# VHH binders against Uncharacterized protein P37: the designs that were tried, part 1

No score or structure here was measured in a lab: all are predicted.

Target 1, 216 residues: Uncharacterized protein P37, of Formosa agariphila (t2kn95)
Amino acid sequence: CDLEPQEKFRFDPEVDPQFTFGSMTTWEWLQTNPNDEFGFMIEAIKQTGLQDMYNSKTETYTFFLMKDPNWTNNGPGFFSREFNLKNTADRDPKEVFEDPAVDLDIVRNYLLYLTLPIYVDQGPDHLKTLDLPYTFETLSEDVNNQIMTIARDWNYVMQINDSPDLPTGNLGKINVPVGYHNYIFSNGNSVAHIFGLNNNGKMARRYKFGEPKMDF
Structure headers, positions and changes below count from the first letter of each chain, unless a header shows other numbers; antibody chains aren't numbered by Kabat.
F, E and O stand for the ipSAE by ESMFold2-Fast, ESMFold2 and OpenDDE, each averaged over both directions (binder to target, target to binder). V2 = 0.75 x the mean of E and O + 0.25 x the DockQ between their complexes.
Where letters were taken out, [cut] stands.
The coordinates of atoms that the task and the answers printed are left out; those that the model quotes come from them. Centres of patches stay.

## First folded at step 11 (VHH; from f6 with P98T I101F F110L)

Design m8
Fold by OpenDDE, look of step 13:
Structure m8 (fold): chain B 216 residues (1-216), chain A 124 residues (1-124)
Amino acid sequence: as target 1 above (216 residues)
Amino acid sequence: EVQLVESGGGVVQPGGSLRLSCAASGFTFSRFALYWYRQAAGIERELIASITRGGSTNYVDSVKGRFTISRDNSENTMYLQMNSLRAEDTGLYYCAATYKFKYGSDTITLKDYWGQGTLVTVSS
């Protein structure tokens, strides 16, 4: 079993690689904490008890992963927007999640929002029509955050929630691009995508969690 | 809108130098392999230089040691430094960009983007 991040492997310098981690799960990959960028994601999963989901070898998921800046200091950040916690970038993830102001149910629902119960990669097979937003159901139990749209452009970049059919949420109209980087885990049963860092902390959600049901 | 715009062409004497630029917009420049082509009158377009995403370069024999291809991803610009120019270097120079990615065992190639070309004339 090769546990080394595939980024360490040599690739065709002209080809954008699909990263295949057939011997590990998304959770196992996260444990390597590549570039020390997923501390908050890891802690979020632990605190919410969702390890088994991310560690599943039998179920099929699409995961969207968020690096630390999206949680903390990329714009307002998740903690700022959801819990009015500021200056979390320099804090220990565990310590932040243990803050009384943090609602773990909201955190859980957010992680679930970032999870599709189907396999969707950036290739041509799942998002066949260019620039067409496909609608997916998330695993979130939040009444306003159960749908995600994904479109693929000619560059195979995913556009998340960039759909005219979606109402503008209370966080404003958002679209989150996902650069090409299919992280395929568990021999193909799940795939993960990493959000970019330019979403101003909105983190692809249309509505703040825990809000009353919005009109569509 | 995707654009590749060549510049820097002109008339130069044999032995002279030119620096071509290819300014790109409308796509993720860093993901593309980049190429310089040229087309002389009555001759088929030929690849003369390439640079990978990682910066590896390759040249056709006729320009080796004289031409240098480079890229600046921060500026979305590719360059071709042409030294010791010869009459046979005369032609319309095109920049091109190609994006490829690996999907499973297959390599998928997207369509190439091309500039309109810039004319280089080497004449005494």
Scores: ipSAE 0.088, ipTM 0.463, lowest interface PAE 2.6, mean pLDDT 86
Fold by ESMFold2, look of step 13:
Structure m8 (fold): chain B 216 residues (1-216), chain A 124 residues (1-124)
Amino acid sequence: as target 1 above (216 residues)
Amino acid sequence: EVQLVESGGGVVQPGGSLRLSCAASGFTFSRFALYWYRQAAGIERELIASITRGGSTNYVDSVKGRFTISRDNSENTMYLQMNSLRAEDTGLYYCAATYKFKYGSDTITLKDYWGQGTLVTVSS
């Protein structure tokens, strides 16, 4: 018997505009590099060998995508220090990621962390209670960091890991909320959400839930 | 390509033993809960043993103490050790792998993969 490749596609028209792209995959869309803002994301996917996941036409995924400023303007809390990304201003992402000092295994694991093997959108049947975190397992291979919580605030904005109930050692609150929701790919098998841009910079105040703040 | 391939079935005398294997490929084996099902002739397929991602096991009463389910995540393989076999254990044995998530108060099945089955016959 077949698995259902997706939950029924559902939207809440009272939140953000819905964007559907037919049979186009998330990988195909990213490679058009909309607004010239996904160069780092594209290169990270290539260098870590995750193209087939983002290019799936049949598997169900929710992707959280990062724009170039999410890669370059965030401090250690959005992985720039952990990835050893240095001197990134106005540089070709390919040159940055080809530096042998860049930790591609860590980059790969966080791309998997930002991927859910279930369809989650901004619809009335998904995340239905405002200000209530919903818990999901990500594709992260780090057994101590596999959990993502998603809550909608009272402005209908997704907040990631804004929960007191995360496991010890899991990634904490991401201080950059989702800015754009419901980019729908692969004939509805996948949905992507894009992190917003703000000057308050860090993905999380601390790297691990329940541990002391990083001293830097 | 996702595959679950059972092996190790055959003909065995009552009181004998068999070890079934279920080799998996094409998916992240360690994140799935795994199951053995049995189908005797003319009967609905029945769950007989399960093992969670963390290794916790459960069995139906008719096989408890005789059958042991296990998993080896490094080899992407699940096993069913069947001891003290009885004629009533005759049937097709299927492995299955299921990926489930909690979404609010609901448990949602995202992936449900099945093997083709291996025949076990217990006769004199």
Scores: ipSAE 0.000, ipTM 0.211, lowest interface PAE 14.3, mean pLDDT 76

## First folded at step 13 (VHH; from m5 with P98T)

Design q2
Fold by ESMFold2, fold request of step 18:
Structure q2 (fold): chain B 216 residues (1-216), chain A 124 residues (1-124)
Amino acid sequence: as target 1 above (216 residues)
Amino acid sequence: EVQLVESGGGVVQPGGSLRLSCAASGFTFSRFALYWYRQAAGIERELIASIYRGGSTNYVDSVKGRFTISRDNSENTMYLQMNSLRAEDTGLYYCAATYKIKYGSDTITFKDYWGQGTLVTVSS
């Protein structure tokens, strides 16, 4: 294809699938709770009823997964404020999500936002350029937050939503660090990428495009 | 596993009709543009009909008015109603599904899937 970086992208060693889990689904893998880092993700999926999507052996998806700090950080622009998660320190995620103040419809729509209906990895046939973003429509049902742009920098970090033209209310810029992508599940039907924590290795920051970063 | 499976091909007299089906599985069907292609002996595959996510359609001149493409997203199935068939309509008919995205300001094909084809023979 004339649009594709042919030699550089096709044979880059960092785009080989390295994390293959056979017939294991993303849901089965998450439930092993690797490094005890996915308790909130697991519970969010349960409370919103999305297990069948993450557990599909036949449908094609790309999942973006959040570690516990992505859920629990309480600073401005973090997901905990969007989901109204309170008192998360040292708490069972089940108890946090059972608080009636938590809007499970919002949580569900963000899980759908973090899911693409197409297989997207850093293999030779997919994200092939370093200069323009690819714009995808996610499974989100929130018409103001359906768009995910993906660009890849020179270090093969996926830059999510690094675009000045995102709709108001859309999720803002985040990243997927090197070594946290191309987790291949369901015999190659699905792939997962894990959001990074900010430069200090703790937390992903989320800012709605065109909205204040502070909420109180 | 992604599958596109064509059916409904066969032998038909000139002037007759056939309805082809393309059953899809393994992907989010409603998010794809869909196509019928035709391949006659010794010829490259040619696009003959398109139906997009919003339901708009396009046809090549040789089939316009005779063929009708449609989709049923609830059944993950695309159809081609072929009327007033002619000898030159003989060939392998392939369904295809294409996921289109924006790359910068351009619309590009990010992924396509193809069926194995169903044979249509207009003869007696």
Scores: ipSAE 0.479, ipTM 0.780, lowest interface PAE 1.9, mean pLDDT 80
Fold by ESMFold2, fold request of step 18:
Structure q2 (fold): chain B 216 residues (1-216), chain A 124 residues (1-124)
Amino acid sequence: as target 1 above (216 residues)
Amino acid sequence: EVQLVESGGGVVQPGGSLRLSCAASGFTFSRFALYWYRQAAGIERELIASIYRGGSTNYVDSVKGRFTISRDNSENTMYLQMNSLRAEDTGLYYCAATYKIKYGSDTITFKDYWGQGTLVTVSS
């Protein structure tokens, strides 16, 4: 009966499937540009000089990754919300990040904000109670914008910053949940989660603390 | 007037070392992100190293572990220590400085300064 104890020990229905990549780092994986969806994420990392962080084989990180529409969509996308820069979807990512409207210090700190210095997968280890936001400190260098909350909804999907307790200046509710969980890199030292798009085709929309809610 | 002046280039054998410097004048050096670029014959400039106002550094993979960028804000000077030099490192090395200023909610202005370059040749 050796197989029965092993099978029951490994099975947990509340944990999303894990996608493991052995010794491959998050940076190495991103550079393969899966489904041609990460051109802007790759360039953001290059332009801000954060490659070593995403390429670490020894440090423990949780990364939140953005697909190209999370950057480029008019209105809800990062360039539109942070810089009022529109019509970026068909531009070369390098040209967009070199646009005078783009402040690379803001881009760099946004990437740091989307990075936790601890391992947080979608399972219950840090997020046991559903529908309850848990608080994490990010790597953000902005002393007024360092806090991320993560809750799992009743479908076990990670919801970012869905909490009224975030301080003024902190990034507010991200209007789309994590779409893809548990991409595991660097032999288990790092885990990445990828933001999705809403079912209505609306782009993920970030709210700053105190900003009006919008339909996206 | 603004000046960025590179120095320290020269001819070196493979495996050797050079230290480049970039002396700055005419602007508030400590407010700028600083960069080293390299241009080999027949290709466009490539960014190889950067150092930001907070002191964070980053490198392109081809120089990581061999090159070290640093800055001395009290001397208005940036450096590039280049070790274990290879033939592929041959090229014209430029320093650059960039500062982005946001004036109000509806405008952004930036300053972007470049040096003239210093030649590094790695050959037997």
Scores: ipSAE 0.000, ipTM 0.079, lowest interface PAE 24.0, mean pLDDT 78
Fold by OpenDDE, look of step 22:
Structure q2 (fold): chain B 216 residues (1-216), chain A 124 residues (1-124)
Amino acid sequence: as target 1 above (216 residues)
Amino acid sequence: EVQLVESGGGVVQPGGSLRLSCAASGFTFSRFALYWYRQAAGIERELIASIYRGGSTNYVDSVKGRFTISRDNSENTMYLQMNSLRAEDTGLYYCAATYKIKYGSDTITFKDYWGQGTLVTVSS
């Protein structure tokens, strides 16, 4: 399957951008917020060698950015679910990713799983009005050597490959409220959605910049 | 009423420059991806330049480095700066505003607006 961006697959709904960061790439932006939000995301990118993708100034991407709780939360968090590593929240991200129990190929696939090679922005009005799920190709393939897809339904829930659980090796799905938040970066080609874990352990947007915390 | 009106076409010598404009009305301009197409005589219409909502652009190889697509959302206008024009650039130039999604394996164009075109003639 061809995983390269195809113009015919680009999605450009009638929604307004939420935030624009015209002076930096996604990678640069991530590094400006490492304090308590994206330490593990940053380290994941470094450990897997995907910096160039996140730092691209020419390619069009949609990134799903996972805050630290998505990685470290015991039970639903990435490390707990994929590697049975608990109590990682208080550990140094570098130290955790260097743990022999952590398979960096799985981490890499996870990041690619969270990346669309096309420009996608989403708003609640559009999905609701359309009343149709829409699907986008990721940069990874499933077990059947098919292009991995992310679908969004009229409830603004994102599903990946129609599986109930977050995948090991890109098997399964991320079930998250996508919400209405588009972050546009300096290249004008990349957009990102930011996710955390809510109190119920679901993948969700926890808060927007400049807004109070919200759980879905 | 939805309208796309192209302007700026004309006759120019090889190596010359033109700037096309597409004025839009009747829809939320800023929420659409915009495109320039052209159609030469006896040839199928071809996409030559794209500008998406985020400002990203794409070009066909034949116009890369010579043409620049841009948009002004405040004026509901899209532009095409054409430099180093060639005889093969001759044709009717169309602007389009589209809203596309992918549903499963299918690409669906939900909205597709077109102008009437402006003629560009490059001749010595």
Scores: ipSAE 0.019, ipTM 0.285, lowest interface PAE 7.3, mean pLDDT 72
Fold by ESMFold2, fold request of step 26:
Structure q2 (fold): chain B 216 residues (1-216), chain A 124 residues (1-124)
Amino acid sequence: as target 1 above (216 residues)
Amino acid sequence: EVQLVESGGGVVQPGGSLRLSCAASGFTFSRFALYWYRQAAGIERELIASIYRGGSTNYVDSVKGRFTISRDNSENTMYLQMNSLRAEDTGLYYCAATYKIKYGSDTITFKDYWGQGTLVTVSS
C-alpha cells in the first residue's frame, strides 16, 4: 500500500488556500451538502428556481454561500430578520420555505444579492489594496439592496459591507473567514466564498428586502 | 469561457451597407457596457460607438448619422448597422464589453473582454 500525496495546509500571507473542483459546478458541490451545513441554501435555490445560475458551466460568477446558521439564527439570521420567523434551525428546510411568512420573491432577490456577475477571488490580483472597499453592483433587483462592498483586512480576510459610507438599507457587515475563500468551480469560471457565522447580529441595517426605496 | 465573436464583415462598395453582430457568451451580458472599435492599417484602435446598460448610446463624429449601435440582451448580441459606407471606414471592427465598479469616488474598469475582430473593406 503506497503512501498517497498529502495536501498540506498552506498560507501565502496574501492568499487563502484555493480549493478547485474541476468541471464540477457550484450547484453540484452544494448538493453533496458538505458537513450537512447547506440544507437551507440548497432548498432556497430550488424554491426560487435559480439552479441554472449556480449550475452554469460557462458563465462567470462570484457566489457567496450561506451555511444553515446564516439562515436560521434568531438573533438574527435571514428568516428572523426578513420575515420575523424564528426557531427554524430544527425544521425541515422545505417546510420553512413553504411557511406563509416566507416571501419567495424576497428569497430570490437575496440569492441574487449574494451573486456578482464578475470573478472576484480573495487574492491581491482582484482586490489590490487592504482595508479599502471596492463597491460592486450585485445581481439583486431590490432597489434598496443592490450594492455590496468588499475589502480585505490586514489579515487578508474578505470583509463584506464593512463601510461607514454604505447607503442606508444595504445588508449589514459579514466576513468570509480564513479557509472559507476561493472555492473554484466550473473549470475556473466561477468562485465561491462561504460566509462566517460571526457578526450575524449585524447582518441587517435599517430595513429589509422588499421595502420601498428610501428618499433622502 | 468568455467569448465575443464578431460577424458580418466583408467587402462592399462605397455608399453600401453592412450589419455587424457581436455574439457574447460566458458572462452576464446585460450588466456590461458594450463598444465597437475599429482599427485601420497602421494606426491604433479607435472607439466608434458605445451602448450602455440602460440603452443610451454615444458615437464619434465621423460615424454619427451613418452608424447605429444596438443590443439585444435576450440574445446576448450587440449590433452595428453601418450605412453610407466610405473608403475610410475600411478596417478591423472589434467588439468589447466592460464591467465597471466604484473605487472611492471614481468609476473604474474592473474587467474588460475583447473580440478578435471582423474585417470590413470598402472598395470599388
Scores: ipSAE 0.133, ipTM 0.611, lowest interface PAE 5.4, mean pLDDT 82
Fold by ESMFold2, look of step 19:
Structure q2 (fold): chain B 216 residues (1-216), chain A 124 residues (1-124)
Amino acid sequence: as target 1 above (216 residues)
Amino acid sequence: EVQLVESGGGVVQPGGSLRLSCAASGFTFSRFALYWYRQAAGIERELIASIYRGGSTNYVDSVKGRFTISRDNSENTMYLQMNSLRAEDTGLYYCAATYKIKYGSDTITFKDYWGQGTLVTVSS
């Protein structure tokens, strides 16, 4: 059998516009609750005691932020079960997280999982190619869920955990790509990226922490 | 902003001891590998000791048995205990911190940070 060489196309890296907020911290920005989209994120941070991390003016972080539909997207699958959250639609986030059935240690470790101890933006200096994922160790304290891979797809959007290199038991592919990139806080010490939504404004099926990535 | 600040340098007689400190701020210290480098006048900077996240250490032959690297993650500080100092130990001592990641099958340095150095002079 003959193998034909495939023409390989490489494009210059593309980035979203940078949104620079001066000395404002990620926590200060979140508390303005832009477009009323971050009520669950704000409350999760409060209930898990992570305010100081998101409010640091001096420490270097990359944050991945979730909008309310990322928390409340109910349907077939695992999403609400990841946090032991039930019946979250149209509820006050404070009431949801104060439910004794909610496991705040899981919520805390998920927030830490979505935090990198290094500055990673969607720029050519950090994410150089479209064909290989970059593997980071997150701030998660869950020994089974510490690894995150980041790659850019052909639309230059960050894809989280779209890699065969994930350990067994690690969080699998997050089936919602990053929707907004490069929110720069704390005079450039921290950058945040915000998850998008599916076609219906809801998050598609997600894998539970500790479950293998599923083939469909 | 990230800072690595060395201290504890000075003038000491041959056979003497010094303890260097490297105070870190602005990054998650426990997630970085740490290093001491030395630069003598007119010579390339050389790695002399390393300590990794898990606490394992490496030394170049010229300092083995005389120098001890350590880290205290609760104080965000790395140390270099230097004993039995010799004239050839004279130089600027730099601390460095690296964050390593995997890219494909390779481990690469994604980011490194450097201090400005502290001078150690061994003379009589």
Scores: ipSAE 0.379, ipTM 0.749, lowest interface PAE 3.0, mean pLDDT 79

